# VHH binders against Isthmin-1 (ism1): the designs that were tried, part 24

Target 1, 164 residues: Isthmin-1 (ism1), of Danio rerio (Zebrafish) (Brachydanio rerio) (q5ege1r286to449)
Amino acid sequence: LFGVDTDSCERWMNCKSEFLKKYMSKVATDLPSCPCFYPTEVAYSTADVHDANTKRNFRWKDASGPKEKLEIYKPTARYCIRSMLTLESTTLAAQHCCYDDSMKLITRGKGAGTPNLISTEFSADLHYKVDILPWIICKGDWSRYNHARPPNNGQKCAENPQDE
Short names: E, the ipSAE of ESMFold2; O, the ipSAE of OpenDDE; V2, 0.75 times the mean of E and O plus 0.25 times the DockQ between their complexes.

## First folded at step 11 (VHH; framework vhh_brivekimig_d4)

Design k03 (from y03 with E107T E108K; at its last look DockQ between E and O 0.79; V2 from the best seeds 0.79)
Fold by OpenDDE, look of step 11:
Structure k03 (fold): chain B 164 residues (1-164), chain A 122 residues (1-122)
Amino acid sequence: as target 1 above (164 residues)
Amino acid sequence: EVQLVESGGGVVQPGGSLRLSCAASGFTFSSYAMSWVRQAPGKGPEWVSAISESGSYTYYADSVKGRFTISRDNSKNTLYLQMNSLRPEDTALYYCTKDMSEFFYDTKFDYSSQGTLVTVSS
């Protein structure tokens, strides 16, 4: 995607695509805020949660399975969830939230979930290219990645961990 | 070799309709989300619409919402775009693609096909 002669991670972080800018703006208004605690219902099926910020109901799905490779991409996360697409969605994005062993939202650091610009429900391949590959390009530098894709804490949950 | 062949373009008056088709070959069509991209004269490419592998999810640019409908027939390896209430600003070359990742990076869109021309004029 990016030339070998430059810092591809930096290039990704500083992307000035007008489409991306507009899309990210829509994503910010389209996605629900992360619940402060892991909705345990997702362990059995899906969970419906009302989002106060958007005033809409969203369905969440567990994203803690082996395919998610949390040990690589979200070390220190025990659980993760992803919002599901709906007919009201204006983007293909999905909120991604991760939680520690106490089922508390990780709000920062290498274990924090970040919005997926492409939901896996739409395309696993495109999700990989748009959301995962940049992480790889940044060589797992979560600090730089999270700068470009900040973790969501729309419900103003307690900072976790306390020491970044 | 991946091949995508667009058709259905033409000249229509404002308010008219067209139906575009994209014949796909060289890959497992049903395993990929598909998109329509257009490029108007003097403008960059625009992501018009997308549809998931099974067709369960669709995406539309704000500029075409309510007017365009994307669909697919996996048994025929064909992608469609029904365009209603066409406007002069819809004039463009229309392309189908199975990879839209370029829109999310500072990279140029790779046109792997000739596209089909849609001209909306009175």
Scores: ipSAE 0.880, ipTM 0.936, lowest interface PAE 0.5, mean pLDDT 94
Fold by ESMFold2, look of step 11:
Structure k03 (fold): chain B 164 residues (1-164), chain A 122 residues (1-122)
Amino acid sequence: as target 1 above (164 residues)
Amino acid sequence: EVQLVESGGGVVQPGGSLRLSCAASGFTFSSYAMSWVRQAPGKGPEWVSAISESGSYTYYADSVKGRFTISRDNSKNTLYLQMNSLRPEDTALYYCTKDMSEFFYDTKFDYSSQGTLVTVSS
C-alpha cells in the first residue's frame, strides 16, 4: 500500500513519538530562561547566572565560535550562549540563546536561538541528528523550525527584532 | 560491520541485582554515546539510560533513576548497566545501541542484536 508523498519537514514537525513529547515537556520546564543581554564574561570563561523561574543557578558557555556556523544557522545573530549540563540536569538538553550586535536577546526570527534537545557536551553527533538535521530537512525554513522548537523568552525581554 | 552483544540477564527475585554487559565491535566505541533500551512484552521500546563518549554525562529514565547505573570501559569496548533494587516491571529484553536518535522521530527502533532477557519474579 502506497501513502501520499508527505513533506519531510512537516513529518518532523508533527512527530508523534511519545518519548519526544514527554522529553520536550521536561525540557520546557527544566531549562533556564535566556538572559536578556549577552553575559560578556562568557567571552573569556563560563558564567554563572541565577534563573528566577527555576530558582537554580546555571552555568553558561559561549556558543559563538566558527563551529557554530552562525552565518548559516542564525544569520542575524552575533553572539550565542548555551547552558551547560550538570549532575543535577534531568534532561540532556541545553538552553540556546542568541544576541544581536548590541548584545540584546533575539527573541524571534532567523537569528533567535532555540533549545537544543541534546547538548553538544553530551554528544555532538546526537545533537546534529536531533537538533541540526531537522533544520536541514526543513531546508533552512526558520519559521517552521522555530514553530517546533520555540525560542525562549521566559524573562519577557523586549521583543527583538521589533519588526514582525 | 557493527556488532553489539548483550549478556548478564537472568531470573532474579524482586529487590535483587544484575549487571548487564554489552560487547561492541566493528566501530570506534569511544567515539559514540551509548544507550540501553528495553522492551517489555506488549509494550513499546523504552530508552532506559545513556552515557556520553567519555562517560562524563549520563541520562536515566525516571522509572530507573536511582536504581540503575550506566558505565563504560572504552579500553574494553564494553558498556555496562548495573541494575539494583529490581522490580517485576523491570522484566524486559534489554538492548544496547550506539544510535538513540530514533526515539526523537516517528520511526520504529531497529534492533541490531538479540538482547539479554531480565526476568524479575518471585
Scores: ipSAE 0.687, ipTM 0.859, lowest interface PAE 1.2, mean pLDDT 88
ESMFold2 (binder alone), look of step 11: mean pLDDT 79; pTM 0.798

Design k04 (from y03 with M100I E102Q E108G; at its last look DockQ between E and O 0.79; V2 from the best seeds 0.80)
Fold by ESMFold2, look of step 11:
Structure k04 (fold): chain B 164 residues (1-164), chain A 122 residues (1-122)
Amino acid sequence: as target 1 above (164 residues)
Amino acid sequence: EVQLVESGGGVVQPGGSLRLSCAASGFTFSSYAMSWVRQAPGKGPEWVSAISESGSYTYYADSVKGRFTISRDNSKNTLYLQMNSLRPEDTALYYCTKDISQFFYDEGFDYSSQGTLVTVSS
């Protein structure tokens, strides 16, 4: 009723674009599920992992380097990976998965990875504007951000962290 | 002094082809992913296609996939859209842009050029 004047984060969360609804639906269908454990070969190269849901092989690249600024954007994450774009991709999105010190997938909370709607392989600038800036306008509130961009746990990995 | 100038529009029969061009100046063209956006009469803007900085990755809306081909020539600061098998519903004013982030928000598209008109009519 009252609240036509909502905060910037709520405006972002409540986006009603028909484009965005369709795009996010394709992202949910097209992207691979996060592996339950960090694939250690990404530290040296890429890892090729078969995804049962999409019946495709995906290459994954490490996303843990200093430019990721994990201490800011994914506190509690030690390692992260991103899926790489292919010629078969139907969106510009990349799956993003983050892992704790034990290399176990973080499935929720401030350290959990969330799908990038624009892969850094396509455009770092657009990735920032589409995926990072909303986190900033939500003032780093992972609960609100993750509501709009849920962390992937399609492989039903053990909940991590277990405590709220 | 960012400038984007579209050209190559015109009137064509259904099933015909057109090639659009976008001449860019006032910024480092090769450092930006580029997009085509169209606006049909009485409708809101639609993100049609995009291409990465190097040209290695492309995106197409479902409505044009298989019929349109985006390309770029970074040495000439030029973006292209080859449109084949044109349909009446492709009739629109076509714009190029370096920023499509507004499609991911509830914000109006900021037109910075006149665009180029494509009319598909029997």
Scores: ipSAE 0.708, ipTM 0.867, lowest interface PAE 1.1, mean pLDDT 88
Fold by OpenDDE, look of step 11:
Formats: C-alpha cells, sequence, structure tokens
Structure k04 (fold): chain B 164 residues (1-164), chain A 122 residues (1-122)
C-alpha cells in the first residue's frame, strides 16, 4: 500500500487527499456524537438516541462482540457501539464509541472509539481497508492513529481516563 | 482472476440518459460492495457511487445525486448505473470496482479494467 522505504503510518497520517479532506468534513456533520454512557438497550436490540448537535435521531447497535476484537484494537474498552446508516446519510461513515467497565465514554487513549469512515453495514471489507488497516500500519500506535482519527466527544462528556 | 467489464457508454446530448453495466467474474460478487468511479479528461478519478453487498445501502457523490442510480443483480454478477439528466461535466471514462480504498489514501486509483466512455456533448 505504501512505500517500503517510508514510514507508512506517517504517510497515512499526513495524507493530503482532497477527497479525504472533503469526506472527513462531511463525516463531521453526518455523524452523531457519542453518548456519555453506554445505552444499555443496545445489549438486547438497537437504541434510538436523539443527537442534539445534528438535531436528528440516530440508531445505535452494540459493537462489543468477539468479531470486534476489542482486546486488540480497543484495549481497556468493555463496551463499544456503532451508529447505523440511514437513508439520510451523506457518507458511509459510522460513529464508533467505546466505554469502560462503568459504561462511561472513553474520550481518549487506546480504548477510545473513533469514527469509521466506512460502516461495517456497508462493507466489512472496505471497513477493514479504510479503518482497520491504518491502525495495523501504525502498528497499533493509538496516539498517531487518534491524531488522524480523533475520538468523538461532541457531548462534552467527562474526560476518561483522567490521566492518559 | 478478478475481471470487471464495463459497457453501455456512448455519446449523448445534454439531458440525455445512459445505463452502464459492469459484468463481474473471478470473485464472489455478492460478497462485495461495488462502486463506480469516473475519470474526466485532465482530472483525477472521482468516486461516483457505491452500493452495499445486498443493495440495502447506496452512496452518491454530490455531483450526481438525484440524477444517477446505482443498482446490482447478484444473480447475474452485474452492477448497473442509470445516468439521467446527463451534463457535459459527466463526460468521463467510467469504471466499476470493488475497492475504493485508494480514495482514502495517497494512492492512485487502480485502473484494472478498460472502463466505458461516456461523452455528453451538444
Amino acid sequence: as target 1 above (164 residues)
Amino acid sequence: EVQLVESGGGVVQPGGSLRLSCAASGFTFSSYAMSWVRQAPGKGPEWVSAISESGSYTYYADSVKGRFTISRDNSKNTLYLQMNSLRPEDTALYYCTKDISQFFYDEGFDYSSQGTLVTVSS
């Protein structure tokens, strides 16, 4: 994907794709903010949550299953959720939020969820290539990854963890 | 070997319509989201539209919303793009692909197929 003689992670972080820039701008307005607490309803079904920032309702589903491999990609996260695509979506992105054992939003660090530019509902393959592969390329360096894909805290939830 | 063969291109007047097809082989078509990408003369590739594996979700670039419709027939391993209200700026080579990840990186689009030419002119 990237040159062998270049830090591929840095190259990814510093991507100057005009498409990506525009897409990310749309994602910022298209996605709901992370709830401050894990919506427990998702444990049994899906949860509808009103997003004050976008003034729209979004449906969330649990993303804590074994396929998510949280132990690898989101260590310290106990629960994760992902917003669902709608017909009103202008992108294929999904918000991704992760929570600790107390069901509080992780706002930073290696356990924090980050927006998926490609929802798994649309394509698991593309999600892997666009969202997961960069993490792998960065060798799991969450600091660098999160710089390019900042965790969402649109609801201004308490910082968690406090020391990271 | 993955093979994608586009067809349906041609010359049309502004306001006209065309329907593109993409015949896929060499992979499990129904297991992949599919996209249309176009490249206009002197411009870089543009991600035009995409459709999920089952067809439940679609994506359109702002430039084609309301005018283009993407669809698929998994039983025929075929992807479609209905293009209505065509404009001169729609003139381009159109490609189908199962991988648009390059748009999210500093990577060029992989033109592994020949594409089909759409020309919109009066």
Scores: ipSAE 0.910, ipTM 0.955, lowest interface PAE 0.5, mean pLDDT 95
ESMFold2 (binder alone), look of step 11: mean pLDDT 81; pTM 0.817

Design k05 (from y07 with A97V; at its last look DockQ between E and O 0.87; V2 from the best seeds 0.79)
Fold by OpenDDE, look of step 11:
Structure k05 (fold): chain B 164 residues (1-164), chain A 122 residues (1-122)
Amino acid sequence: as target 1 above (164 residues)
Amino acid sequence: EVQLVESGGGVVQPGGSLRLSCAASGFTFSSYAMSWVRQAPGKGPEWVSAISESGSYTYYADSVKGRFTISRDNSKNTLYLQMNSLRPEDTALYYCVKDMSEFFYDEKFDYSSQGTLVTVSS
């Protein structure tokens, strides 16, 4: 994907693609903000939540299953959720939010969820290549990854953890 | 070897319609999301539309919403793009794309096919 003679992670972080810039801008307006607390309804089904920022309703599903490999990608997260695609979606993106064992939003650090540019509902394969592979390329450097893909805290939830 | 062969391009007047097809081979077509990408003269590639594996989810660029319809027939390993109300700005080479991951990076998009030319002019 990236040349081996350069820092591939750095190249990814500093991507100057106009398409990507425009797409990321659309993603920022298209996605709901993360709830401050894990919506427990998703443990049994899906949860509908009104997003005040976009003034739209979004459906969320749990993303804490084994396939998510939270122990690797979000080591401090106990729960994660993703927003579901809707007919009103203007992108293929999904919001990704992760929570600690107290079901509080992780707003920063290695356990914080970050927006997925490609929803797993659309394509698990493309999601992996676009959202997960860069994390791998950055060798799990969450600081660099999160710089390029900042965690969402649109609801201005309490910072968590406090010391990170 | 992955092969994608586009067809259906041609010359049409503004307001006209075309239907593009993409014949896929060399991979399990039904297991992959598919996309249409176009490149106009002197412009960079544009992600026109995409469709999920089963066809349950679709994506359209703002420039083509309401005018273009993407579909697929997995039994025929074929991707389609119905283009209505064509405009001069739709003039481009249209490519069928299996892997869109490169589109999200600075790397030049490597087309695996020749594309099909759509020309909209009066």
Scores: ipSAE 0.876, ipTM 0.935, lowest interface PAE 0.5, mean pLDDT 94
Fold by ESMFold2, look of step 11:
Structure k05 (fold): chain B 164 residues (1-164), chain A 122 residues (1-122)
Amino acid sequence: as target 1 above (164 residues)
Amino acid sequence: EVQLVESGGGVVQPGGSLRLSCAASGFTFSSYAMSWVRQAPGKGPEWVSAISESGSYTYYADSVKGRFTISRDNSKNTLYLQMNSLRPEDTALYYCVKDMSEFFYDEKFDYSSQGTLVTVSS
């Protein structure tokens, strides 16, 4: 809940919870890197994509539909995907990747995807409270949000947009 | 009024087993992911396990994985934790929790219940 506490975004950005530190460290090793190009199969079904860094296959689902509200949360993105939970997952997180109209990974800026600490597959409510509410608390300041939740580019895809 | 009532704690020897139960009322139990949280004396809270609304997805802390099993029965509004191969470090008050978002913030964790005490003695 908001109130007269004008530093809520800064408090969220600087959270020092020992739990959160451990959890985010596990997320970094558990999640696949974003594919450099949008896998078009997700428009009709899920896609199985090999992740070179972890040497595992991950399944991805489209995250571009109206419920995602990309015009609000990722305004320069045309498509997004989320990695799906498996029985081998060690966290409840999902990788989140967004793509421009040329289907290239957005690696920075307002349209870049950022990892979800709680997958929508596990709980839409908890996902909202952990991943969406902070964006609202920060009044849509994507640069502060992305500082706390850096976009993934572990596959070293070409920087996009290039002038940042 | 939301109520969560834990039971099944007690004193057990190392290597023993206990099954915790949590009776839920005052909300639509099947609509919420549920968790077990434990707190040892003088320590901060630890997220032990979580289960999705339908029971399809679970989470376990590394310290309990392979020894503890979370489950739920939505027809009985009950959450369970089967605890096997218990160790002295499992000694704690165990709470069932409806809102786990607090672990992701720098806020004081507020329990809505009294918990159930598990003591593992050598």
Scores: ipSAE 0.646, ipTM 0.839, lowest interface PAE 1.3, mean pLDDT 88
ESMFold2 (binder alone), look of step 11: mean pLDDT 80; pTM 0.801

Design k06 (from y03 with K98R M100I E108K; at its last look DockQ between E and O 0.78; V2 from the best seeds 0.79)
Fold by ESMFold2, look of step 11:
Parts: structure tokens; sequence; C-alpha cells
Structure k06 (fold): chain B 164 residues (1-164), chain A 122 residues (1-122)
């Protein structure tokens, strides 16, 4: 009863699964870095963006709609995007990036995107169970969640927010 | 009630092939991503492969990639696993499931069926 949710969050954060360690290592190799600015083309279609670090092209889709519930999960973000799965993907993961009102990548804090270990394109249900439920059992503690699922800033975008 | 019934296991020599089937009932099969999970003697469960609802996306563990092929026939409510170039380390009970989220927490798996035994030995 009392403290059960806190215990569940600590259990999730400290998971020693060998599967998960290997999977997350592949995710780090498989996913593109977040663009430093929101690619406005995604507001009405998809955007194709070259990722210099992996030397691959990735397609991105808007992730800002009502089903995303940004007011709950990413409260300082105005826009988000997800990378789309490709036939060359070695995991089921999707990169997830969120942006402020000025369309600049949020690199830390409660509005920062975090990689999805299961893309919504593969299964919305499994995405919820793998990526959303841990945030819920940690009672929305973004600092603990982001420690386990670090926001991407592989392009070394300007720190944002600079304060807070 | 949800039922998943695996079949197609047996004894084969190294390098051999088997095709596993999983018959699903009691739910809308085409609305779920499906997976194969195996458990070898003395080991924990391993997520072997997964396939999206329509079959458009697949996942394979590194240990089986290139040798195993997952597929589904939504008109027959059936999931398949074609297993080629079998190795002794593929020996295990094989289960199908619609939910592998537990692997992302603690690698435990709630078995809802008997599975089908694959033995690779001579």
Amino acid sequence: as target 1 above (164 residues)
Amino acid sequence: EVQLVESGGGVVQPGGSLRLSCAASGFTFSSYAMSWVRQAPGKGPEWVSAISESGSYTYYADSVKGRFTISRDNSKNTLYLQMNSLRPEDTALYYCTRDISEFFYDEKFDYSSQGTLVTVSS
C-alpha cells in the first residue's frame, strides 16, 4: 500500500535484465540523433532528415497530437516527433524528440523527449506497457525516468532549457 | 477465454529444420502483435521473435536472426516460426504470446500454455 509505487519505480530503474542491457545498446546504435529544430514539414506530412553521425537518412513523423497527451507526459513541450521504423532497423525502437515554443530541441527536464524502446508503429499496446507505464509507476518523476531513458542530444544542440 | 496452442516441435539433428505453429482463439488475433518465447532447461525465458499485427514489422533476437522466420496468417488465426539451421542451443520449450512487455522489466514470463518442445540432438 504505502510506498508500493515508489518501490515499483526503484525496481524498474534498477532492472538488471541482460536482455534490456543488450537491447538498449542496439537502440543507441540504431536510432538517429534528434534534429536541433523541429522540422516543420512534419506538421502536415513526414520529414526526411539525414543523420550525420550514422550516415543514414531517417524519416520523422509528428508526435504532438492529442493521443500523445503532452500536457501530462511532456508538459513544457509544444511539439514532438518520432523516427519511423525502417527495413534496416535492428530494434523496434523509435527516437523521440520534443521542442519548445521556439521549435528548439528540449535537451533536458520535464519536456525532453526520450527514446521509445517500442515504436508505436510496431504496437501501441506494447509501447504503452514498455515506455509509458514506467513513467506512470514513477509518478511522473521525470528526473528518475530520464536517468533510465536519457534524452538524446547526439547532435550537441544548445542546452535547453538553459535555466530550470 | 484466450487460448494459444503451440505445435510442430520434435527432435531434429543439428542443421535441421522445423516449423512451429500457434493456433489462437478467444481474442481478435489480427489486433495483436505476436511473439515467440523459448525457455531452455536451466535458463530463463528468451524473447525469440515478434511480428506486428499486419505482419509489416518483425523482430528477431541476435541468436536466431537469419535462421528463423516469423510469420502469421490472420485469416487462420495462426502464428508461425520457421526454424532453419538448428543448433543444440535452440533446444527449448517454445511458447507463443501476445505480450512480451515483462522482458523490459525482469525477463519473467507468465506461461499461458504448455508450449511445444524442440530438441536438437543426435
Scores: ipSAE 0.675, ipTM 0.852, lowest interface PAE 1.2, mean pLDDT 88
Fold by OpenDDE, look of step 11:
Structure k06 (fold): chain B 164 residues (1-164), chain A 122 residues (1-122)
Amino acid sequence: as target 1 above (164 residues)
Amino acid sequence: EVQLVESGGGVVQPGGSLRLSCAASGFTFSSYAMSWVRQAPGKGPEWVSAISESGSYTYYADSVKGRFTISRDNSKNTLYLQMNSLRPEDTALYYCTRDISEFFYDEKFDYSSQGTLVTVSS
């Protein structure tokens, strides 16, 4: 994808696309912050949560199912949630948050959720290509991936894990 | 073989309207989100609009919001782009595509189709 003579992961990380820059800026303002705790309501349906940073209500759905393959992409995460697209969305992005066994937000490390630039609601295929494939290209190097796609902690939740 | 054939382009005056169509074949059309991409002379490609598999979700570039409408007819394997209030800066070759991942990487857009030319000029 990025050539065989260079580090494809590095090329992805250092992407200078003007579109991407603008899109990422929109994503930063478009997405809700991660709740500090797993909203248990999502286990049964969807959860509506008011986001103080954007002053908007967002709906969340559980993203812990087998299709998410958390054991591969988010090891140490027990639960994950994803924000749903709204009519007010200016991007196709979705916030992605992951939580440990105590339902506390993972704020860093290999288990931390990161914003999806393409929501699975829009296209699972494009989500894979835009959000998952870079992880694969980086050979699961979550440190490099998270550098390019930082986990959200807009609510200033306690750092978790503390020893990361 | 995947085929995408764009049509509907032409020459219009500023403020005019055009409706583009994209005929898809060679794959299950209803299983893919579809996008319109355009490339103006001397400029890079621009992601104009996108629509989800069922049509429930749409995306528009800021440059076309309020003027363009993307739609699809899965029974006809056809993607549409209604373009109203056209401007000279809308002049471009328009492509339909299943994949816009190129916009998120430092890679050139893969133009697998011929596109349809839209020219807005007085």
Scores: ipSAE 0.906, ipTM 0.951, lowest interface PAE 0.5, mean pLDDT 94
ESMFold2 (binder alone), look of step 11: mean pLDDT 80; pTM 0.806

Design k07 (from y03 with M100L E108K; at its last look DockQ between E and O 0.78; V2 from the best seeds 0.00; counts 0 for: unsure alone 64.9 < 65)
Fold by OpenDDE, look of step 11:
Structure k07 (fold): chain B 164 residues (1-164), chain A 122 residues (1-122)
Amino acid sequence: as target 1 above (164 residues)
Amino acid sequence: EVQLVESGGGVVQPGGSLRLSCAASGFTFSSYAMSWVRQAPGKGPEWVSAISESGSYTYYADSVKGRFTISRDNSKNTLYLQMNSLRPEDTALYYCTKDLSEFFYDEKFDYSSQGTLVTVSS
């Protein structure tokens, strides 16, 4: 995807695409904030949660299954959830939130969820290329990845973990 | 070999309509989300619309919302774009694609097909 003679991760982080900038801006307003606690309803089905920031209701689904490979991409996360696309969505993005074994939002660090620019509901393939591949390109450097894709803490949940 | 062949372009007056088609071959069409991308003279490529594998989800650029409708027929390996209320600023070469990752990176869009020309002029 990127040249081997340069730091591909750095190039990704410093992407100057106007489309991306505009899209990211839309994503920021389109997505719900992460709940401070894992909505346990998603373990059985989906959960509807009102987002105070956007003043809209969003549906969440569990994203903790084996296909998510949390042991690789979110090694300190026990649970993860994604927001579902709606007819009101202005982007193809999905909020991604991850939680520790106490079901508390991970707000920073290698286990923190980050917004997906492409929801897996729309395209697993494109999601991989747009959201996962950059992580791989950055060789799992979550610090650099999270700089470009900051974890959401729109509800101002307690920082977790405290020491990271 | 992946092949995408766009058709349906032409010259129309402002307010007119066109329906674009994209015939896909060389890959499992129903397994991929599909998109329309256009390039106007002197401008970079613009992501116009997208549709999920099953057609359950669609995306539209703000510039075409309410005017364009994307659809697909997986049994025919064909992608469609119904364009209504056309405007001069819609003038462009229109391409269909199954890969839009370039839009999210500092990479050039891969114009692997010929595209179909839409000209909106009075």
Scores: ipSAE 0.877, ipTM 0.935, lowest interface PAE 0.5, mean pLDDT 94
Fold by ESMFold2, look of step 11:
Order: sequence, then structure tokens, then C-alpha cells
Structure k07 (fold): chain B 164 residues (1-164), chain A 122 residues (1-122)
Amino acid sequence: as target 1 above (164 residues)
Amino acid sequence: EVQLVESGGGVVQPGGSLRLSCAASGFTFSSYAMSWVRQAPGKGPEWVSAISESGSYTYYADSVKGRFTISRDNSKNTLYLQMNSLRPEDTALYYCTKDLSEFFYDEKFDYSSQGTLVTVSS
């Protein structure tokens, strides 16, 4: 739990919890890498995608609806997806990936998705407190937030946005 | 007024079993993911297990996975923890909670109840 000032953001960024370190390590091995292109099937249903790094199949669902408030939280993203929890999951986390108007993965910057340590499928309330409140406490500073929660690009998708 | 009352603790030998209960009142139980947290003597709190609002998803710490089973009955506003194959290191005060967010970052826990004591000794 964080206050509303800059000190609260620094406290969150520099959290020394041994539990959190172990949990985030498990998240890194448990979650799939983001697909390089928005899997358009998720607009109508869920999509099943094989993840080469974990050698597992993951089901993805759309995360682009109005309750996501992308214009606020991911201002350059047009579409987002989340991986779904499975019986094989060892954490409560969900991978979160965001895409531009051309359906290309945003790999950095203010529109990039970042892993949710708590899936909305598990608890919307805990997800808010663990994944959303820190964004708000850091005043939407994507650079600081992404440092603590790096956007996934395990598939080595082309940089987006480019430095041009 | 939010109340969580733990029960079912006791003294058991290694390898034994206990079933903990957590009776909830003063809030909409079915709207919250619930967790079990334990505090061993001289140690900080440990998040043992969690269960989603509907019961569809669960979490277990590595130290208890395969031995403990969390469940809930939303019609009775009750959370359960079935503990099998108990070990001396499971000796602790056990608490239930509807809000684990503070523990997640600082390993702190707001002890609003007395908990239920589990002692595993030969």
C-alpha cells in the first residue's frame, strides 16, 4: 500500500521483499512471451498460442474493452491481450501485451503492456491494488513503472516504437 | 463490521492432519479472494495459500504445495484449509484475510484477529 506522493513511488520501485523477488522470478518462468502481432481471433473468442520459450500452450483473451481505460493507462495502445490462468499455472500472474493500430506489439514506451502479477481472473481487487495503484502512485510515469515491470519481448519482436 | 474468526487449530504429531475454518461476517464474502497467512515463532508472516472469489483458482506457497488444500463455501461465508502431512515447520498461528496487498510488497500483515494455533510436535 502506497501514498500519493513521489516517495511512495520510489518505495514501490525499490521494494526489497524476498517474497516478491521469488514470486516475480516464478512469474518470469511461468508466463508466455507476447505474440509479435495481435492475434485477431481474440476479438471474437479466446486464442490458443504455443509459447516456444516455456514449451507450453497458452490461451489468450482480449483486454481492449472500455473498462481497461487504455486511453489513460496505455495511451498509444489500440489493442491489448492477457494470458489466461490454467491448472498448470504456478503463480496468479497474467502476461499483458499491447498493440498499436497496425496490430504490432508495442515493446517499449507508454503504450507497452506489462505483466500483471495478479490476473483479473483471480481477483480484480487484488489486481488493482498490486498492478494498477502503483501506476497511479507513480503519476503514470511509464519509464519508472516499466523499470519495475519490464514489458515482455521474449520473442524478440521488432522494436516498437522505433527510434525514428 | 468486518470480522474473520479462525478455528480448527490444535496439537498434532508429524504426519497428522488438521482442517482450519475461517468464519467471515460484515462484508460480501463472495466478492473477495481470500488468503491464509501464518506466523511462526520468531519469523515474519508467510502467505500460505489463496483462493479466488468463486473458488476457481488457487495459489499455494512452495512450502505447502501438495500437502494443503484451500477451499471456500460462499453460501456459508466460510474459508477452509485442509492441512495434511504436517511437519514441525508448519507450527504457527494461522490467519485468514480478505486483503493481502500490503503483505505482497512489504511482507507485513495486519493482524485483526487472534488466529488459530497449529502445533506440530512429536
Scores: ipSAE 0.633, ipTM 0.835, lowest interface PAE 1.4, mean pLDDT 88
ESMFold2 (binder alone), look of step 11: mean pLDDT 80; pTM 0.800

Design k08 (from y03 with M100I E102A E108K; at its last look DockQ between E and O 0.79; V2 from the best seeds 0.82)
Fold by ESMFold2, look of step 12:
Structure k08 (fold): chain B 164 residues (1-164), chain A 122 residues (1-122)
Amino acid sequence: as target 1 above (164 residues)
Amino acid sequence: EVQLVESGGGVVQPGGSLRLSCAASGFTFSSYAMSWVRQAPGKGPEWVSAISESGSYTYYADSVKGRFTISRDNSKNTLYLQMNSLRPEDTALYYCTKDISAFFYDEKFDYSSQGTLVTVSS
């Protein structure tokens, strides 16, 4: 019965879609872990990085441009990267990683990257509806958003920010 | 007014092939990723396949991967689904859509057309 009077963010966080549950499980196994440091060559091109957990190589592209609106969506991040789709991908998802001024992975908090369930390479419109709109529905509450879409730290990078 | 008109459905034997078409009008077709969604009688909708704006990236559900091929012709505002090695479980109404976001929420899929019926029966 939690339809009409349940806040929209809570409804999104508690989604019961069987499709989504299966899709997110595939995303967790399909995507690489975030590098602990920003691979600086992405500022000029793309970077190929080996992912030890999946034993695959992934290409990464810079995701720091004006269209990303980092000042709104990842306000403590200086740089972000996104893993690129391949023909071998089993989902349309992209890993999303954000970094501070010292080029260290932000592992928690308002600047942490979160997996994109629909890569911008596939569809900017669907990415917005699936990955961005929920953040807006949750009124920019990054802690609720990150609870549903946990930032990746599969490489066990040093926690950043350290406290608070 | 957005219009999506599916065609090419019919009755085929198991192992057969069929090609579906979706004619689009009322929006800028080349600006949207497009999808095929199917619904078997008495079951919920299933996102079958998707193709990016340019056609560079595709997605297939596990149930159809290797048997179905999605394509598009942006000059004709037309989406296609080539279905090979058809099985009885592929029997469904097939719809095209520009918006599959409902699958990522607790929301009902919003059908905009009657679809095209594919029946796979011996």
Scores: ipSAE 0.759, ipTM 0.893, lowest interface PAE 0.8, mean pLDDT 89
Fold by OpenDDE, look of step 11:
Structure k08 (fold): chain B 164 residues (1-164), chain A 122 residues (1-122)
Amino acid sequence: as target 1 above (164 residues)
Amino acid sequence: EVQLVESGGGVVQPGGSLRLSCAASGFTFSSYAMSWVRQAPGKGPEWVSAISESGSYTYYADSVKGRFTISRDNSKNTLYLQMNSLRPEDTALYYCTKDISAFFYDEKFDYSSQGTLVTVSS
């Protein structure tokens, strides 16, 4: 994907694609903020949550299953959720939020969820290529990854963990 | 080997319509989201539209919203793009692809097919 003679992770982080820039701007306005607590109803079905920032309702689904491989990609996360696509969506992105054992939002660190530019509902393959592969390219360096894909804390939830 | 063959391009006047088709082979078509990408003369590639595996979700660039409609027939391994209210700025080579990841990286788009030419002119 990237040249072997350069730091591929750094190259990804510093991507100057105009499309990406515009897309990320849309993603920022298109996605709901992460709930401060895990909406427990997603354990049984989907949860509808009103997002104050966008003034829209979003549906969330659990993303804690084995396929998510949280032990690898989000160590320290116990639960994760992902927002669902709607007809009003202007992007294919999905918000991704992760929570600790106390069901509190992880706002930073290796366990924090980050926006998916391609929702798994649209394409698992593209999600992997666009959202997961960069993590792999960065060799799991969550600090660098999160710099490019900052965790969402739009509801100004308490910092978690307090000491990183 | 993955093969994608675009067709349906041609010359139309502004306000006209065209329907593009993409015949896919060499992979399980129904297992992949599909996209249309176009490249206008002197410009870089533009991600025009995309459709999920089942067709339940679609994406459109702002430049074509309300005018273009993407669809697919998985039984025929075919992707479609209905283009209405065509404009001169829609003039481009149109490609179908199952991989648009290049738009999210600082990488060149892989034009693995010949594309089909759409020319909108009075």
Scores: ipSAE 0.912, ipTM 0.957, lowest interface PAE 0.5, mean pLDDT 95
ESMFold2, look of step 11: ipSAE 0.739; ipTM 0.884
ESMFold2 (binder alone), look of step 11: mean pLDDT 80; pTM 0.807
ESMFold2 (binder alone), look of step 12: mean pLDDT 80; pTM 0.805
OpenDDE, look of step 12: ipSAE 0.912; ipTM 0.957

